# Ledger of designs, part 4: miniprotein binders against Probable RNA 2'-phosphotransferase (kptA)

Target 1, 222 residues: Probable RNA 2'-phosphotransferase (kptA), of Haloarcula marismortui (q5uxb8)
Amino acid sequence: MPDAVRRCPEDGFFEGDTCPVCDGAGTHILDGARRRQLSKFVSGALRHFPEDAGIEVDKAGWTGFDALRVAVERQYDWADAAALAGVIATDPKGRFERTGVGNEAGITTAGGRVRAAYGHSVDVTLDGTDDPVPATLYHGTAPRNVDSIREAGLKPMSRQTVHLSESAAAAREVGRRHAADPVVFVVDATAMQSDDRRIVKRGTETYTTDRVSPVYLSLLEK

## First folded at step 23 (miniprotein)

Design u4
Fold by ESMFold2, fold request of step 26:
Structure u4 (fold): chain B 222 residues (1-222), chain A 80 residues (1-80)
Amino acid sequence: as target 1 above (222 residues)
Amino acid sequence: SKLVYIVFEGDPEELERAIEEILKLAKEYGGEVRYYWQDGVVWILIKGISEEAAEKIAEKVKELAEKLGLEVEIRIMEES
């Protein structure tokens, strides 16, 4: 279970028992179960089914924070603006982006726009970022997928893009969601970029690209 | 007209089985169904059904989740 979300009156939302800035306890916003539940709904709404969730996303994936708040409050009688802001501000994977609120994104419970940073199945175009791309990236998968990936490479399947991990450990965690004993592919990101393949950082540990040809892939644990 | 919102989390094999069963269930009640599988989570939306059908679907989905050992959230809502 993820940690509870709390709110420091001066410093904004945080997870765990004490504010990382002032060491105060703050006030309770969400327990871990509700935090997880709300994060799943918000992720789904922004990535997959915005219209069914009662929101509209623009071509860049953005929706209004206040419109999303209304959808969240309609979905759960226990949810409110603070719950939504807290889930967004404390997300450990960088699943959500918020703009239009300046440096108050970790504090404010109103205004601005929100989008999923990655994972869309709806047709959106996300801006690139200037974040550096590591020379090596990783992809974790179920053992049953190894032969197809070695033959055809990595393709986005049900998502808009291929998702790659910053580390082997992160890739194993992703793969574990699909199999108990995952396999990790090593991705030669330097070679891909030398061949003008675009790779963009999305979220904390995730990078996206449109596909990875087999020439850039090798098995980590042969 | 109602929407059934279903979210599963659990082992991949049981998630796949749950998806298969719920697709059949949605067809039985004439519901429009979409599902999304990402990051160990499955979202399933069943739309265009009566409140009575939605309640029956929710009951069967709850039983299925318990049978398969899956964590589940089920909500019945008005279509937006």
Scores: ipSAE 0.752, ipTM 0.931, lowest interface PAE 0.8, mean pLDDT 88
Fold by OpenDDE base, fold request of step 26:
Structure u4 (fold): chain B 222 residues (1-222), chain A 80 residues (1-80)
Amino acid sequence: as target 1 above (222 residues)
Amino acid sequence: SKLVYIVFEGDPEELERAIEEILKLAKEYGGEVRYYWQDGVVWILIKGISEEAAEKIAEKVKELAEKLGLEVEIRIMEES
């Protein structure tokens, strides 16, 4: 289970027992179980089934924080604005983006917009970023996919884009969630970019691209 | 009409089996089913069913999760 979410009145939401800024205890918002539960719902709602969740997302994937709050409160009787704000603010993978908040610490529990940063199956167009892209990226997958990838490369499946990881370890973790013994492909991001293939940083350790041709791929040796 | 919201986590092989079983279950009850598998989480939505059907599905899903050793969350929602 993930760590609990707490709120420092001055420094905002944080995970764990102690505020990373002032060392204060803060106030308890969510235990790890509810944090994970709410995070999964919000992620699914923003990425895959907004209508079923009772929200609308615009062409860029944004929904109103208040609208999402209402959906969350309908889904869980224990959830409130603070719970939602806390989950968004403390997500370790950078899966969520929030704008229009009163401060960078995300203390505000009203207003603004929220979207998933990546991983959408719904049709959205995410804005580009100028974040630097590493020379080498990685992709974790199941062994059963190796032959297909060698032949056809990486293509979006249920998502709009291919997701790449910043490290081999992160890629393995991604793959581990789909197979007991995941494999990792090495992606020559430099070569891709030199060929005008766009790669964009999204989450904390996630990069996205439309496709990866086999010419940019090699299997990482164990 | 109701929507059954299902979230699974656990062993990938068991998740695959769970998806297969839920797809069959949805068909049995005449529900529309969609599923998403991302970041180790499986979301399954079954919609277009009665409240009674939703409750039966929920029970069967719970039993399936126990059988397969999966973590599961089940919510019955109003269809939007």
Scores: ipSAE 0.768, ipTM 0.952, lowest interface PAE 0.6, mean pLDDT 89

## First folded at step 25 (miniprotein)

Design z2 (from u4 with L23F)
Fold by OpenDDE base, fold request of step 26:
Structure z2 (fold): chain B 222 residues (1-222), chain A 80 residues (1-80)
Amino acid sequence: as target 1 above (222 residues)
Amino acid sequence: SKLVYIVFEGDPEELERAIEEIFKLAKEYGGEVRYYWQDGVVWILIKGISEEAAEKIAEKVKELAEKLGLEVEIRIMEES
């Protein structure tokens, strides 16, 4: 179960019991269970089923915060602007982006735009970032996919992009969502970039690319 | 018409089974199904069904989740 979401009046939203900045208790916003539910809904809405969720996303994946709030409140009678803002601000994977609020701490509970940072199945074009890309990245998958990947490489499936992980551990975690005994591919990101294959950092541990040719892939030995 | 919002979490093999069973269930009630699998979460949306059907589906999904040992969230939503 995720940690609760709390709000420090001075430092903004945080997860856990104490503000990471001032060590204050803050105000309780959401318990872990509700945080989890809301996060999943928002993630799905922004990435996969905006229309069904009752929102519209533009070509860059943006929706209005207020529009998203309305959609959230329709489904969760306990949710409000603070709940939504808190979920967005405290996501441990960095799955959400919020802009146009004039508040760097994300304390504002109205206005601005929100989007998923990555993982879209809907057709969006995300802006590039200048974040450095590690020389080596990783991809976790199910063993049943190994042969296909060796043959055809990594291709977007339901998502628009291939998601790569910063570490083997993170990749395994991704893979565990698909199989009990996940396998990890090592991605030669340096070689990809030298071949003008763009890789972009999105989440805290997630990098995205259009596809990865088998030439850049090797299976990490157990 | 209603939309049944289903979120499953748990064992990947059981998730696959759940998806299959939900597709069968949706077909039985004439619903349109979409599913998404990301971050260990499976979203399943069943659209185009009556309120009565949605309620029946919800109950069957609960039973299925229990049978398969899956965590589940179910919401009946208005169609957009």
Scores: ipSAE 0.749, ipTM 0.953, lowest interface PAE 0.6, mean pLDDT 89
Fold by OpenDDE base, fold request of step 26:
Structure z2 (fold): chain B 222 residues (1-222), chain A 80 residues (1-80)
Amino acid sequence: as target 1 above (222 residues)
Amino acid sequence: SKLVYIVFEGDPEELERAIEEIFKLAKEYGGEVRYYWQDGVVWILIKGISEEAAEKIAEKVKELAEKLGLEVEIRIMEES
């Protein structure tokens, strides 16, 4: 269960019991259960089923914060602008992006645009970043996929891009969601980039690419 | 028409079984089904059904979740 979301009037939203900036208690916004619930809805809405959620996303994946707020309030009677803003601001994996707000700390509960940073199944074109890419990345998957990956490499499935992790541990965590005993592939990101294969940092620990050929892959030994 | 919003979490093998059962259920009621699976979360949407059908589906999904030991959230939504 995730930590609760709280809001410091001076420093913005945070997870846990104490403001990481001023050590104040702040105001309770959401418990962990509602945080998780709302996060899943927002993630799904922005990535997979915007129309069904009652929102529209543009070609870059953006929707208005207010439009998303309305959708959230329709979905959950306990949700409000503060809840939505808090979930967006405190997401541990950096799955959400918010722009067009007056305060970088995310204190504001109105205005701006929101999108998912990655993981879309809807047709969006995300702007590139110039964030440095590590020499080595990782991909967690189920053991049953090993042979297919060795033969055909990593290809987008339900998502628009292949998702890679910054660490083996993060990759294992991803894999655990698909199998009890996940496997991790090592990705030679340096070689990929030298061959003009684009890799882009998205979330805090997530990188994306269109495809990974088997030549760049090796299975990480336990 | 109504949309049933379903979110499952739990054992991957049980999630696979749940998806299969939901597809059968949706077919029974003439609903359109879409599902998404990422970050250990499964979203299932059943569209194009009556309110009465949606309520019945919701109940059956609850039972299924209990049977399979899955965490579940169910919402009946208006189709936009």
Scores: ipSAE 0.770, ipTM 0.948, lowest interface PAE 0.6, mean pLDDT 89
Fold by OpenDDE base, fold request of step 26:
Structure z2 (fold): chain B 222 residues (1-222), chain A 80 residues (1-80)
Amino acid sequence: as target 1 above (222 residues)
Amino acid sequence: SKLVYIVFEGDPEELERAIEEIFKLAKEYGGEVRYYWQDGVVWILIKGISEEAAEKIAEKVKELAEKLGLEVEIRIMEES
């Protein structure tokens, strides 16, 4: 289970028992279980079923923070603006983006816009970032997909884009969610970018692209 | 009408079985089913059912989760 979410009045939301900036205790916002539940709901709402969640997302995936707050309050009687803001601010995978707030620490519990950073199944167009792309990326998958990938490359499935991992370990973790013994493909991101293939950093360890041709792929030896 | 919100986590083979069983269950009660699978999490939405049906589905889903060894969250929501 994830750590609890707390709020420092000066330094914003954090996970754990003490503020990483001032060592203060802060105020308890969410326990680990509720944090996990709320995060999954928000992720699903922003990525997959906004209408069913009671929100609207624009062409870039944005929804109003207040609109999303209303949705989470309907879903969970224990949820409030602080809970939502805390989940967004402390997500370890960087799955969420929030704008229109007073600071990066996410102290503000009202206003602004929120979107999922990646992983959408709904039709959205995400803008690029200035974040550098590593020379090598990775993709975890099930062994049964190896032949198809070797032949046709990586293609988006139910999601809008192909998701790539920053490390082999992260890729294996993703793959384990689909198979007991996942395989990892190595992606030549440098070659892709040299060929004007767009790769964009989204999460803390996640990168996205429209497609990866087999010429950029090799199977990582275990 | 009601919407049953289901979230499963666990073994991927058991998740596949759960999805199949939920589709059968939804059909029994005349519900529309959509599912999403991402990062080891499965969201299943069953729409267009009565409150009574939603409650019965929730009970059966709990039993299914236990049988398959899955973590589960179930919420009955108002359909938008």
Scores: ipSAE 0.737, ipTM 0.949, lowest interface PAE 0.6, mean pLDDT 89
Fold by ESMFold2, fold request of step 26:
Structure z2 (fold): chain B 222 residues (1-222), chain A 80 residues (1-80)
Amino acid sequence: as target 1 above (222 residues)
Amino acid sequence: SKLVYIVFEGDPEELERAIEEIFKLAKEYGGEVRYYWQDGVVWILIKGISEEAAEKIAEKVKELAEKLGLEVEIRIMEES
């Protein structure tokens, strides 16, 4: 269960009992259960079903913070601008990006735009980053998918892009969420980039690409 | 018409069973199902149904989640 979200008037939103900058207690914004519930709704709305959630995302995946706040308040009677800002500001996985508020993204409860950093099912084009790409990346999957992946490679099924993990352990964790005994593919990211395939880091542990040809894939030896 | 918003979290085997049961349930009421599985979470939207069907579906989904030991959130929404 994630920690509660609190707010320091000087330093902004934080998780846990005390502000990491000033050691003050701040004010309580959300308990852990509501934090999880709101994070799931916001993730789903931004990635998968914006129209059904009552928001619109542009071609780069952005929606207005205020529009998202209205959708969140409609969904949950306990939610407000501070709750939304807090969930976005304290997300441990880098799931959300906020722009148009300068250095105040961790503090302000109004203004700017918000998008999911990764995971979209809707048709968006996200900005790349300058972060380096590891020579080797990984993809965890269910055993039932192995034959099709070996034949056709990794394709973005219901997502806009293929998602790759930074380590075999991370890939196994992702795959375990879809199967009890996941299979991990090793991805030759260096070879992909040599062939002009774009790979971009999204969030803290995830990389994305359009597809991975079978030539770049092998099964991980245990 | 109404939309049923369902979010499951739990063991992958039970999540897969829940998705299968939701497709059967939606077929019974003529609902369109969309689902998304990511980061240990499954979102399911059942669309194009009456308010009465949505209420029945919500009750059955609650019972299903309890049976399978899954954490669940269920909301009935106006279909945009």
Scores: ipSAE 0.706, ipTM 0.915, lowest interface PAE 1.0, mean pLDDT 87
Fold by ESMFold2, look of step 25:
Structure z2 (fold): chain B 222 residues (1-222), chain A 80 residues (1-80)
Amino acid sequence: as target 1 above (222 residues)
Amino acid sequence: SKLVYIVFEGDPEELERAIEEIFKLAKEYGGEVRYYWQDGVVWILIKGISEEAAEKIAEKVKELAEKLGLEVEIRIMEES
C-alpha cells in the first residue's frame, strides 16, 4: 500500500505519520495513490517522453524544477510545487536527482534542476558516481530471451544503458514484471571492471553499463 | 489533434496483451502509438487523433483494463 507524503516546515518532506527528525506531525501533502500517480508521470516524462510532457531535458538529463512543476500542474489539477518536491524527496528507489539547491533539496519547493537517475530511453549521458560496485550483479529476464542473451550478451535495446540489479532477488523481482517465471543471469562485475568496462550505481538498487559481453554472463541455475 | 495518455500496471502477461490490443485499436482510429515498459509500468501514448477518436479509444481502453484485470490511468490531452 502506498505511503502518504507529509511535510515538516523545518525538516522537509517525509513519508509516514511523524517527522523522523523532530517527531512533529507536519502537514499532509499527498495520499499514497496520488503520490504513485505523480511519480509515474514524472518518471515517464523525464525518461521517455519529455517533449510530449511539455518539458526539455538537456544532454545530461536535467530539466528545471520550475518547468517540471508547470508540466505536472497542467497534468493534474491537484498537483503543485509541494506535491512535486515531496515525490522527489521521498522516492523510495532513488529515481530522481535534484541539484542547484544545496542541502535544501528535501525542503524547498522551488528552484534547481531535476532528472531521472536511471531508465532513460531518450538520448542522455549521465555522469558517473563514486559508489562502489559489487563483485557480482544480476539481470532478470523472460525465458524467451535466454538464447539471444547467451549468444549476443546484454544490450540496451530501447534504453540507453543495460540495467543490472544488486541481488538475485532484486533481479527476479524485476524479471517478474515481464514474465511469470523469470530467468536470472549472473554478471561477473569484477571481471568487467578488470577489463575497463564502466559500471555505475543509479538509484538505490540499480547499476548501469553500456553492454555485457557473453563472457561475463552465466545462468543462475536455481 | 489529441494525445491519449495511458498507464497500465498489473500482470505481465496481461500487460503484453494490452499493448497488442492498443496497437490494433489505434490502427482502427488512425493513431500512432508509442509505448514504454519499465519497472512493472507500461506508458502508452496515442497521438495524432481527433477528440472523438480519443474519447472512443479511452472508453475501449477502460473496458480492456477491466477485462484484463489491469490498473489503468487514462487522460486525453492536447497534442502540442
Scores: ipSAE 0.726, ipTM 0.922, lowest interface PAE 0.9, mean pLDDT 87
Fold by ESMFold2, fold request of step 26:
Structure z2 (fold): chain B 222 residues (1-222), chain A 80 residues (1-80)
Amino acid sequence: as target 1 above (222 residues)
Amino acid sequence: SKLVYIVFEGDPEELERAIEEIFKLAKEYGGEVRYYWQDGVVWILIKGISEEAAEKIAEKVKELAEKLGLEVEIRIMEES
């Protein structure tokens, strides 16, 4: 269960019992269960089904914060602007990006635009980042996928891009969401970039690319 | 018409089973199914159905989640 979300009047949203800036308790915004529930809805709406959720995303994936607020309030009687802002501001995996509010992104409950940082199945184009790309990346998957991946490489399947992990441990954790005994592929990101393949960091531990041909893949030995 | 919003979380083998059963269930009631699987979460939308069908589907999805030991959220929404 994730931590509750609380709000400090001067320092903004935080998770847990005490503000990391002023050590105060703040005010309660969401318990962990509702935080998790709202995060799933917002993620789905921004990545996969914006129209069904009652919002529109532009070609870069952005929607208005206030429009998203209306959608979450329609979805859940207990949701409001503070709940939405809190989920966005405290997300531990960098799932959401907010712009158009300057330095107040972690504080304000109005204005600006919001998008998912990664994971879109809808047709969007995200700007690249300047963040460095590790020489080696990893992909965790179900054992049943190994033969097809070795033959054809990694492809986006139901998502717009292939998602890669920063470490073998992270990849194994992701793979466990798809199989009890996941398999990890090692990705030679240096070789890919030397061959002009684009890799971009999205979120805190996720990297994306269009495809990974078999030449860049090897199986991590258990 | 109505939309059934379903979110499953749990063991991936049981999640695969749930998706299979939802397609069978939607066929029985004439609904269109879209699903998305990401980060250990499965979103399923069953669209183009009556309120009565949506309520019956929601009941059966609750039974399915209980049988498979999955966490589930189910909501019936207006389809715009």
Scores: ipSAE 0.745, ipTM 0.927, lowest interface PAE 0.9, mean pLDDT 88

